# VHH binders against Late secretory pathway protein AVL9 homolog (AVL9), part 12

Target 1, 145 residues: Late secretory pathway protein AVL9 homolog (AVL9), of Homo sapiens (Human) (q8nbf6r17to161)
Amino acid sequence: LHIVVVGFHHKKGCQVEFSYPPLIPGDGHDSHTLPEEWKYLPFLALPDGAHNYQEDTVFFHLPPRNGNGATVFGISCYRQIEAKALKVRQADITRETVQKSVCVLSKLPLYGLLQAKLQLITHAYFEEKDFSQISILKELYEHMN
Key: E = the ipSAE of ESMFold2; O = the ipSAE of OpenDDE; V2 = 0.75 times the mean of E and O plus 0.25 times the DockQ between their complexes.

## First folded at step 8 (VHH)

Design d8 (framework vhh_gefurulimab; at its last look DockQ between E and O 0.01; V2 from the best seeds 0.00; counts 0 for: pae E 14.7 > 2, placed apart)
Fold by OpenDDE, look of step 9:
Structure d8 (fold): chain B 145 residues (1-145), chain A 123 residues (1-123)
Amino acid sequence: as target 1 above (145 residues)
Amino acid sequence: EVQLVESGGGLVKPGGSLRLSCAASGFTFSDYAAAWFRQAPGKEREFVSAISEGGYTLYADSVKGRFTISRDNAKNSLYLQMNSLRAEDTAVYYCAAEWLFYGRGSPEDYDYWGQGTLVTVSS
């Protein structure tokens, strides 16, 4: 199970900004590196046209990390916020809005079980108006059920 | 039949080292996260260490820097290298496996358990 934040960068496009635990063992939580099998994760979590919506939830699946592994299921809660509304604005924010998705990756398709919780956490994450505040995301992982 | 079989337990002096092994069979071990728990006499079973299917590791604060968890998927095996052992490390050590890695160290999250192996640290 992983908690993943996907964001849109004006120059780099959609990318993983945070993962807990790290998607790659040994990497930091802020690594953008993805397993080859999951190279499409950012595109699935933050689909094209997302900017047309204030909020959305999408479901997807990823290939197994191992050849004999099981399919990984993903839930992504997308939101966007005006850049001017942020308490802490990153230097790389050049757009009028900041777009991010908070995702849960699981070996089981727990969509119904996790959707409501993920939406609440995503809202809370955005309400911080400071995306460096990742404690909420870690708590989500530790208390996931 | 699913089985987890621990081995490597025994008597060791304080400051000594011991390496536990757990052999898994009857299921696809590589798809599971695995963990070590321990239970001392008169105490509740407690989390020691876990390793995800991808190799991410967790440790209880009491064993950080002393214990190392590892796995060999080709051998369907889990290991616990225990260094700098203390008297308070005396316990029955259990191997466990869980399908969905929560990383909470909660026994209820784990699907399969071994029978345990006794580790005694005494002078």
Scores: ipSAE 0.025, ipTM 0.374, lowest interface PAE 4.5, mean pLDDT 90
Fold by ESMFold2-Fast, scan of step 8:
Structure d8 (fold): chain B 145 residues (1-145), chain A 123 residues (1-123)
Amino acid sequence: as target 1 above (145 residues)
Amino acid sequence: EVQLVESGGGLVKPGGSLRLSCAASGFTFSDYAAAWFRQAPGKEREFVSAISEGGYTLYADSVKGRFTISRDNAKNSLYLQMNSLRAEDTAVYYCAAEWLFYGRGSPEDYDYWGQGTLVTVSS
């Protein structure tokens, strides 16, 4: 269904930073706007006490958004990295460490194989040290089907 | 040696005002978001207000328009100005700090906690 990146805004708290395809049709990939039914997605995608871990995997559920009525399944792979290690530092990064989760939202609960692939892609995303490099996230989405 | 120490609690009549302070030591307070929580006898700890390291503020619906949170990083201090106090505001008020600002008011997000200061609103 979607690939989503969740991170932290220095003033607003945790929020969606990227989605592919966009969570709301017609919005940009960098839109922070969420469907009302999915307003808690950023909180669910991050592990409790995230800053205490280098990485973690979280599973969660979202309610059906439209007439289908099917539960949406989420898998999130969290990582943190030192801000000084970044090749490109976003203007709003004010802390020593950066925390982000890469999530997959799906109508199918394909946990085992998807979890392993998502972990590898999350590692590769952080290894770019430039979070604007989204091609690997698009590749993940395309390879899921 | 991390400490958060609350002060300013006391007995106030309904409609009165009170200002709480929280002094932080043993860590770089300016890097943390901070919040006030409260706990009334026999109840769970509930969110009151939070302020991010960048100054963005959040308030529980029950205190919006009556309470104001602020911080002074030069003094390593957090404040809560409480106006138009009601009997239901009676509680022990806790200062808390979190490294990542989640913006959801969950106690589990907070890294450091003070010991609390009692606020009693009664005639």
Scores: ipSAE 0.013, ipTM 0.382, lowest interface PAE 8.4, mean pLDDT 82
Fold by ESMFold2, look of step 9:
Structure d8 (fold): chain B 145 residues (1-145), chain A 123 residues (1-123)
Amino acid sequence: as target 1 above (145 residues)
Amino acid sequence: EVQLVESGGGLVKPGGSLRLSCAASGFTFSDYAAAWFRQAPGKEREFVSAISEGGYTLYADSVKGRFTISRDNAKNSLYLQMNSLRAEDTAVYYCAAEWLFYGRGSPEDYDYWGQGTLVTVSS
């Protein structure tokens, strides 16, 4: 249905940072806008308290769009990393962390094999150091469909 | 020491063009997203354009179709080509870099800032 990246901003909280296809038809893949039915998606994908763990996987459900159809199934692979661990480190006393999750939304319950693949793809996505590099996420979407 | 140094500002007539440059040093520029912001007298600093590490671009509505952002990682440089300039484009233009691209045009997301270059558009 969708591949979604949810991030945590230290001042603005949880928000959708990327979606493929876009969650709102006609929006860009970098839109923060959510369907009303899915307004709690960022909190489900990146729950409060996740900052206590470096990595976790969460399963969740969303209501169908426009109040009809089947429940939407979600699986989220969360990571937290120190921002400077992904960059060349200088003698710098400032530290900052990044929390993001990569989510798959589907009309079908997708277990086991998809979890393992999502965990691998999420790791590779973080190792790019450039979250605008979306080709691996698009490839995942195309393989699911 | 991290530095971002803007250049290319100046006086230009309405309808004219300028190309701004930003030279980066003291960090691995190719690992960072980069952006231009501007601040007109008496106004808050506003987003102009951003480019991710991978080349995805964003533009404020007020500059779409007139401004083009680009980067040259081999030269550690960020550029802004400004065409069809208008009086309301008059501002100090700032180069900025952030290490994770959030794509929302918010100044608080940016880790490093230049000191600015003045662009004045006047008849």
Scores: ipSAE 0.000, ipTM 0.138, lowest interface PAE 14.7, mean pLDDT 75
ESMFold2 (binder alone), look of step 9: mean pLDDT 87; pTM 0.890

Design d9 (from b3 with S53Y G54S L101T F102Y S105R P106A E108D; framework vhh_gefurulimab)
Fold by ESMFold2-Fast, scan of step 8:
Structure d9 (fold): chain B 145 residues (1-145), chain A 122 residues (1-122)
Amino acid sequence: as target 1 above (145 residues)
Amino acid sequence: EVQLVESGGGLVKPGGSLRLSCAASGFTFSDYAAAWFRQAPGKEREFVSAIDYSGYTLYADSVKGRFTISRDNAKNSLYLQMNSLRAEDTAVYYCAADEWTYYGRAEDYDYWGQGTLVTVSS
């Protein structure tokens, strides 16, 4: 089970900005490095056209990290916010809007109650207007684990 | 020996169109993600568009709706169809490929072409 944040950078494109626990053991939670099997995760979580919507939810699947393992289930809640509304603006934010998704990866299919909680946590994450405030994301993980 | 060779650059008037090509050799192109980046004088190398082995595409906001990336695995080729060109599209365009990278991150691509110049002016 992982919580993952995917963002879009105007120069770099879609990338993982945060994961808890880290997707690769030993890496920092802010590592951009993905397991080879999951290298397309950023596209699946924050697809083309997401910038045309204020909010959306997508479901997806990932292959197992081990070829003989079980399929991994993903749910992503995408949201955007005006860059000027941020209390803390990162130096690399040069666009009018900031686009991010909050994802849950699980070995078991996700249930409706968990989907509702993910939406709520995503709203809370954006309401901080400071994307370095990851405590709410850790709380989501603790609730699910 | 891995090699990427771009072609199709040139001078075009604002509002015009160009099609760029990238020929890949020395590796199994169909297993790789491929991307276009560009660099204007005095600026950083900027992401333009990417396509993976399954056909998923990603576009920088500045080119969405105007540019279309595509690939032909039988010909080991990557393409970029550029429409409604603007003066700010003037840059050297680079083809990139990598088996183990994210889309849109220039620093993660190990294989690069030499670039082809696109100039949009009267």
Scores: ipSAE 0.000, ipTM 0.144, lowest interface PAE 14.3, mean pLDDT 76

Design e1 (from b4 with D52S S53E S105R; framework vhh_4orz_3)
Fold by ESMFold2-Fast, scan of step 8:
Structure e1 (fold): chain B 145 residues (1-145), chain A 123 residues (1-123)
Amino acid sequence: as target 1 above (145 residues)
Amino acid sequence: EVQLVESGGGLVQAGGSLRLFCAASGFTFSDYAMAWLRQAPGKRREWVALISEGGYTLYADSVKDRFTISRDNAKNTVSLQMNSLKPEDTAIYFCAADEWVFYGRGEYDLDYWGQGTQVTVSS
């Protein structure tokens, strides 16, 4: 069970920018490091052709982190915003637009109500115009527990 | 000098098979993820298949269960086995290498690209 923020970096491609709780125990919430089995999570979370849409929702699957575990289910809500609209611009934002997805990873397939909630939370996260404001993402996690 | 050289393209009838090869040189192949992308005339480049340094594979939904990507680190080669080919698979196929965990979409920089090989599937 995790909340994950995936963003696009013009040089590095898609990468994890935030996770709660951390995907690797002991790492910081802002760690880019992924379990080897989930190495391509960023690719699965950001839709191909995303530049053509302001928002989209993607469903995906991840393998278990050990050989005998169950499939992990993912829901990703993508949004795009003009960089110039941000109240706080990170030093590494070099593109005209900022593209990010907010994802939920779960051992149970979580559709319907959670999808709607995730879409609202993603919209609110972007409307802060300051991506360091992660309180709303932590609240989403608490509601899922 | 870094090089990626594709081969194995050609003309095939719908329902047929082709195997593409990519020979890599000039970098530490085993440290890189390898990908196949394709571009049809008048279309944007799209991702087809990915294989990580550790051998984990991912496929686009359009080719899942029909295509298989594999790598041979001893020979610095990545290959794409294409079965049950459709006219919609007609495209120039590119080999790419990226040190990072994710491939960028075709409009983003990937570390290294090949020249491409033409695949034509007739109806």
Scores: ipSAE 0.006, ipTM 0.255, lowest interface PAE 9.2, mean pLDDT 75

Design e10 (framework vhh_4orz_3)
Fold by ESMFold2-Fast, scan of step 8:
Structure e10 (fold): chain B 145 residues (1-145), chain A 122 residues (1-122)
Amino acid sequence: as target 1 above (145 residues)
Amino acid sequence: EVQLVESGGGLVQAGGSLRLFCAASGFTFSDYAMAWLRQAPGKRREWVALISESGYTLYADSVKDRFTISRDNAKNTVSLQMNSLKPEDTAIYFCAADEFTYWGRGESYDYWGQGTQVTVSS
């Protein structure tokens, strides 16, 4: 259904930085707005004690947006990197460490192969040292469909 | 030196209310997420409520409609308003601080207070 990037903002806490396709139809891919039913997505996408880990994988679920719809399944790959290691530092980064999760949201149960691919893509995304390089995230979405 | 000092605990009858306070010092309070956790006799420590540096709040399902967390950055305090208290709310309540807003509902935090006892009689 969606690829989502969740990041940390020093003033706002956890927030969605990117989604493909957009979580709300008509919004931009960089919109921080969430459906009311999914307001806890950023919090659920992160492992307990995330600050103690360089990377981790988390499974979670979200309610349907239309009442009696099916449960939405999520898988999140969390990673952190030193800000000074970045090739391009975005203006809103004020901390020494940048922390983000790359998530997949699906109405279908998540399989091991998809988890392995998500982990690989998350690693490659961070390895670019430039979080504006979203082409690899779009490739992940195309693989799912 | 970093300190978190809780106050406001005590004995209260079921259905009553208490307000807990946590006074913070030794760090830039406005940059930290603040949380309340509790530990009941014979039970594991559990997360109760979180407030981010921006004021975004999250609650455990067991307290969602009864407790309210708030912060005052001018006074370096975080508070927990507890209404409709139940005997099951009896626990030592701890204030905790973490510079990473999304450390989750776990038990890992940068700084901890000493705790304050809350006892709810039947």
Scores: ipSAE 0.006, ipTM 0.223, lowest interface PAE 9.3, mean pLDDT 76

Design e2 (framework vhh_4orz_3)
Fold by ESMFold2-Fast, scan of step 8:
Structure e2 (fold): chain B 145 residues (1-145), chain A 122 residues (1-122)
Amino acid sequence: as target 1 above (145 residues)
Amino acid sequence: EVQLVESGGGLVQAGGSLRLFCAASGFTFSDYAMAWLRQAPGKRREWVALISEGGYTYYADSVKDRFTISRDNAKNTVSLQMNSLKPEDTAIYFCAADEWLSYGRPEEYDYWGQGTQVTVSS
């Protein structure tokens, strides 16, 4: 089970900005590096046309990390906010809007109750107006395990 | 000149199958991830399936277990086998190529084909 934040970077496109626990053991929580099998996770989590919506939810699947493993199920709640509304704006943010998704990766199929929780957490994460405030994401993880 | 040319589209009854092909030229095919996207009338383009340069496959939830993407690096082709087709699958299907490691949004793909029409009747 992982909580993942995916954002859009002006030079690199969609990328993982945060994961808890880290997607690669030994990496930092803010590592952008993905398992080779999951390198398209950012695209699945922040899908085409996401910029046309204030917020939405999508479901997706990832292949197993080894040849005989089980399918990994994903649910992503994405949202956008004006950069000027942020309490903390990093120097590398050059866009007028910031787009991010909060995702849950699970070995079990994800259903409505988890979707509702994820939507609430995504709203709370954006309402902080400071994406370095990860306490709410850690709380989501603790309550799902 | 870079070209992606789709073929295999057509009219099919619900529950039927179609196989789409994309012939690529003008770039080093084996270095690129290849994708299929679709656009239904009045809707946005949506991603359908992707195959990496290493052969890993990824599918949108709506087509998982019904569609299979594959590639042939010796022939510079990518194909999409579509089974158990539904009226909701009616769309223009586009082949696209992407070399981006943390890749861009669909509108930022490196190369695009012109599309091939798939119509699924009920």
Scores: ipSAE 0.000, ipTM 0.195, lowest interface PAE 13.1, mean pLDDT 75

Design e3 (from b4 with D52S S53E G54S Y56W L58Y V101S S105R; framework vhh_4orz_3)
Fold by ESMFold2-Fast, scan of step 8:
Structure e3 (fold): chain B 145 residues (1-145), chain A 123 residues (1-123)
Amino acid sequence: as target 1 above (145 residues)
Amino acid sequence: EVQLVESGGGLVQAGGSLRLFCAASGFTFSDYAMAWLRQAPGKRREWVALISESGWTYYADSVKDRFTISRDNAKNTVSLQMNSLKPEDTAIYFCAADEWSFYGRGEYDLDYWGQGTQVTVSS
């Protein structure tokens, strides 16, 4: 259903930095705005104690956007990288390490194969050393349709 | 000053039930998300349940379908109904509050905690 990138902002905490397709119809792919029902998405997508791990995978669920809708299942692959290793650095990054999760949100509880694929794509995303390179994330979405 | 006071803990046999309460003061309760976390002997703290200011809830897999979190904005309280208790639920249970719905907050990053209430499940 959606590919989402969650990052840690030094002042605001965890926030959605990218989504494809956008989480709110009509918004840009870089919108930080979340549906009210999904307020906890950034919190759930970044593992507790993330600073102690180079990578981790977490599974979570989100409530339906409509009262009687189906539960939405999430899988998040977290990774961190030293800020000094980046080829392109966003102006608001002030921490020594950059922490992000690449997430898939779906109506189906897809685990196993999706976890392995998401992990590989997250590694590729970080290996670009340039988080504006979103083509790999769009490819993940197209493959999951 | 922000204060969170937990109560309702105790000793109970496996399969039993307990209801924990957290009384909050010093902030506009209805604007804050509330959470319960626990710390078992020799282990790190872990999330148990969260409830947003609008009433959306989250539960850890280990307690899902057994525990229910709820809030009463008129009384500035959050409660945790614990059913079908297991020895593995033995822990000190902590109440926490966050204005930003715990965005970016791991269990080690929270500024406002209660002192905790001990829950011991026998057998």
Scores: ipSAE 0.006, ipTM 0.212, lowest interface PAE 10.0, mean pLDDT 75

Design e4 (framework vhh_4orz_3)
Fold by ESMFold2-Fast, scan of step 8:
Structure e4 (fold): chain B 145 residues (1-145), chain A 122 residues (1-122)
Amino acid sequence: as target 1 above (145 residues)
Amino acid sequence: EVQLVESGGGLVQAGGSLRLFCAASGFTFSDYAMAWLRQAPGKRREWVAAITESGYTRYADSVKDRFTISRDNAKNTVSLQMNSLKPEDTAIYFCAADSDWLYYGRSEYDYWGQGTQVTVSS
């Protein structure tokens, strides 16, 4: 079970910005490094028309990290916010809009109430207007695991 | 020797269409993500569209639903179909390739073409 934040960076492109617990054991929570088997995670977590949507929810699958493992199920809640609305504006944000998805990875397909909870948490995450405020993401993990 | 060679640019009236091609050589094309970027007079280079080695595509908002990126691995070619062209699409269009195909929308790539001029008159 992982909570993952995928974002778009003007210079770096689409990448993982946060994971809890880390996707690779021993890495930091802010590591951008992905397991080879999950290299498509950033693309799958963001909708094709991310730039055209204010919010969206997508479901996707990831292969097992070892050949004998189970399929991993993903649910992603995408949102946008104007960069000028941020309370804490990172020095490297040169775009007018900040785009991120909050994602849950699980060995079980997660639907219904979890989707609703993820949408609320994603909304609250953006309402902080400060993406360094990750306590609500850790709370989501604790309530599911 | 790695080469990316663009073609298909030219002068077109607003509302018209153009198809750009990029012929790649000197690397294993099918393992690389391909992108198109453009630079308008007096502006910074901006990302337009990208396609991963597996065929996933992404587009900038300014060109979504008007432009289509595609690739042909048998011919080592990436193309950009540009429909409903506007004067603000006037720019030099660059083909780019990257082995770090995990990313899209960025302005830095491993390999670059020389660019092809697209001029859209009003």
Scores: ipSAE 0.013, ipTM 0.310, lowest interface PAE 7.5, mean pLDDT 78

Design e5 (from b4 with S30D D52S A97R V101L D109Y L110F; framework vhh_4orz_3)
Fold by ESMFold2-Fast, scan of step 8:
Structure e5 (fold): chain B 145 residues (1-145), chain A 123 residues (1-123)
Amino acid sequence: as target 1 above (145 residues)
Amino acid sequence: EVQLVESGGGLVQAGGSLRLFCAASGFTFDDYAMAWLRQAPGKRREWVALISSGGYTLYADSVKDRFTISRDNAKNTVSLQMNSLKPEDTAIYFCARDEWLFYGSGEYYFDYWGQGTQVTVSS
């Protein structure tokens, strides 16, 4: 089980900004590095069509890691917000709109109640207008254990 | 002054291989995702492969496991290695620059295109 935040950087494109627990054992929670098997994760979580929507939810899958044979199931809730509405604007944000995805990765296909919870947590994360407030993401992880 | 110039196309027999190159100039190459698209005779353009500024790759299902996209930032070049070619791969192949990484798989969102290079696969 992982919680992952995917963001869009105007010059670097889609990248993982946060993961809990870290996607690579030993890395920091803010590491951008992905397992080779999961190199497509940022694009699956924030797909090309995402710009057409203020908010949407998508389901995807990732190949097994380290050859264990187990499919990893993903659910991503993405949203956009006007940069001017942010209480804390990071130095790297030069866009008028900021788009981010909050994702859950699990060995079990997650539907129904978890989708509703993920949407609520994503709304709360954006309502802070300060993307450094990661405590809400840790709360999501605790609710799914 | 943004320029994208494709090369490496040609005639090849089914089962053969070709490597396409795209030379980019007039912009900070490292900052942009790059893509390959193709247009077969009488068909619409379709996306084939994309490589992000960070090196993440995506492929259309029709070419997955046969084609490999790569980039050389020191030479401002993006390449497409095409293996196990089929007659259905016959098309003009275009190099394109992506203005927004996650908008890049759709034709409308590429801001610059090359002239294309012809690939013909005979049966």
Scores: ipSAE 0.000, ipTM 0.125, lowest interface PAE 15.6, mean pLDDT 74

Design e6 (from b4 with D52S S53E A97R V101S F102Y S105R G106T Y108S D109Y L110F; framework vhh_4orz_3)
Fold by ESMFold2-Fast, scan of step 8:
Structure e6 (fold): chain B 145 residues (1-145), chain A 123 residues (1-123)
Amino acid sequence: as target 1 above (145 residues)
Amino acid sequence: EVQLVESGGGLVQAGGSLRLFCAASGFTFSDYAMAWLRQAPGKRREWVALISEGGYTLYADSVKDRFTISRDNAKNTVSLQMNSLKPEDTAIYFCARDEWSYYGRTESYFDYWGQGTQVTVSS
């Protein structure tokens, strides 16, 4: 089980910005490195045509990392916010919006309550207007265990 | 006009300490994460430390427990306290502004840079 934040960088494209616990043991929470089996996670976490929606929720799955494991299930809550609405600095981007997804990765296909809680936490994360405030993401993980 | 001006560099013996300062102007300082990067002769720029707008700090493994980054929003300054300096810490140290609203660790995440301040650690 992991909480993951996926964002868009104007030069690098979509990438993982945060994970808790780290997706690769020994890496930092801010590592952009993904397991080879999960290299498409940033793409799967963003809905098709994300730039046309203010928010959306998508479901996806990832293969097991050790070949003999179970499928990993993902739930992603996508949001976008105008760059000028952030209380921290404005990014220099071709678009005037910041796009991010907050994801939960689980070995169990959890829906309903988890989806609702993830949506609330994603709204709170964006409402901070400061994406360095990760305590709400840790809170989500701790309440799922 | 965005400006970042470093100071505090100099020559120090191994085991000594230095404190670097970066004075920022031309933007709302409190809205940005700030970082220190360094470049040794013939090497790429290496990320050293970052402090978020909210005061959360991150450090490269090579400087962890020896360096402390801090900020003073009232004075528009970010500082790097360097303790237990080693000859391998010899480099030009740059203050940089984080382009995005999250913790960047690569050179490409920073949109404005200072001119740098030289730190030389003698054996």
Scores: ipSAE 0.005, ipTM 0.133, lowest interface PAE 13.7, mean pLDDT 75

Design e7 (framework vhh_4orz_3)
Fold by ESMFold2-Fast, scan of step 8:
Structure e7 (fold): chain B 145 residues (1-145), chain A 122 residues (1-122)
Amino acid sequence: as target 1 above (145 residues)
Amino acid sequence: EVQLVESGGGLVQAGGSLRLFCAASGFTFSDYAMAWLRQAPGKRREWVALISYEGSTLYADSVKDRFTISRDNAKNTVSLQMNSLKPEDTAIYFCAADEWLFYGRSDEYDYWGQGTQVTVSS
């Protein structure tokens, strides 16, 4: 079980910005490094920045990290916000919005109640207008684990 | 030519304080966001604090309530006040500038300083 934030980086494209607990043992929560088996996670969680929806929910699967372990289930709540609304403003001359997804990775099947909770947490995270405020994400993890 | 020059590093006892400075030149300082990152021996580089061109500040959880970042646009400097220092704060501290800052980043800033060593003894 992991909570992951995926966002767009102006030089690297889609990448992991935060994970709790870290996806690679020993790394920091802000590590961009991914397990080789999960290298496509950012693209699955944040497929493109051109979604016509203010918010969307995506389900996806990741292969097991070691041998023939169980499939990992992912659920991502994508949201975008106008850059001008942020308390810490980013300048991006090619994009007027900031796109991020809050994801849950689990070895257990994900149900609609979890989806509803993730949507609420994602809204709260964006409502802070300060993406360094990760306490709400840690609370999500504690409720699920 | 862009330059970021750090100063203020040194040796300090646990519980002590230190103030780092970064002098910037070669770009319009007031239009850039500024950040401090650090790299401890045997660890990867991590972000610790940033300040936007509008003056908004963000801190990593590990330094929140202990470190304060500030900027002086008249002097083209950014500073980091470090209080209640712990041995685990021992690292080389880097000043960085970016036209497009994404919060929580630990790499890929547009401009970097050479770093200044901070050593906290127990």
Scores: ipSAE 0.000, ipTM 0.119, lowest interface PAE 13.2, mean pLDDT 74

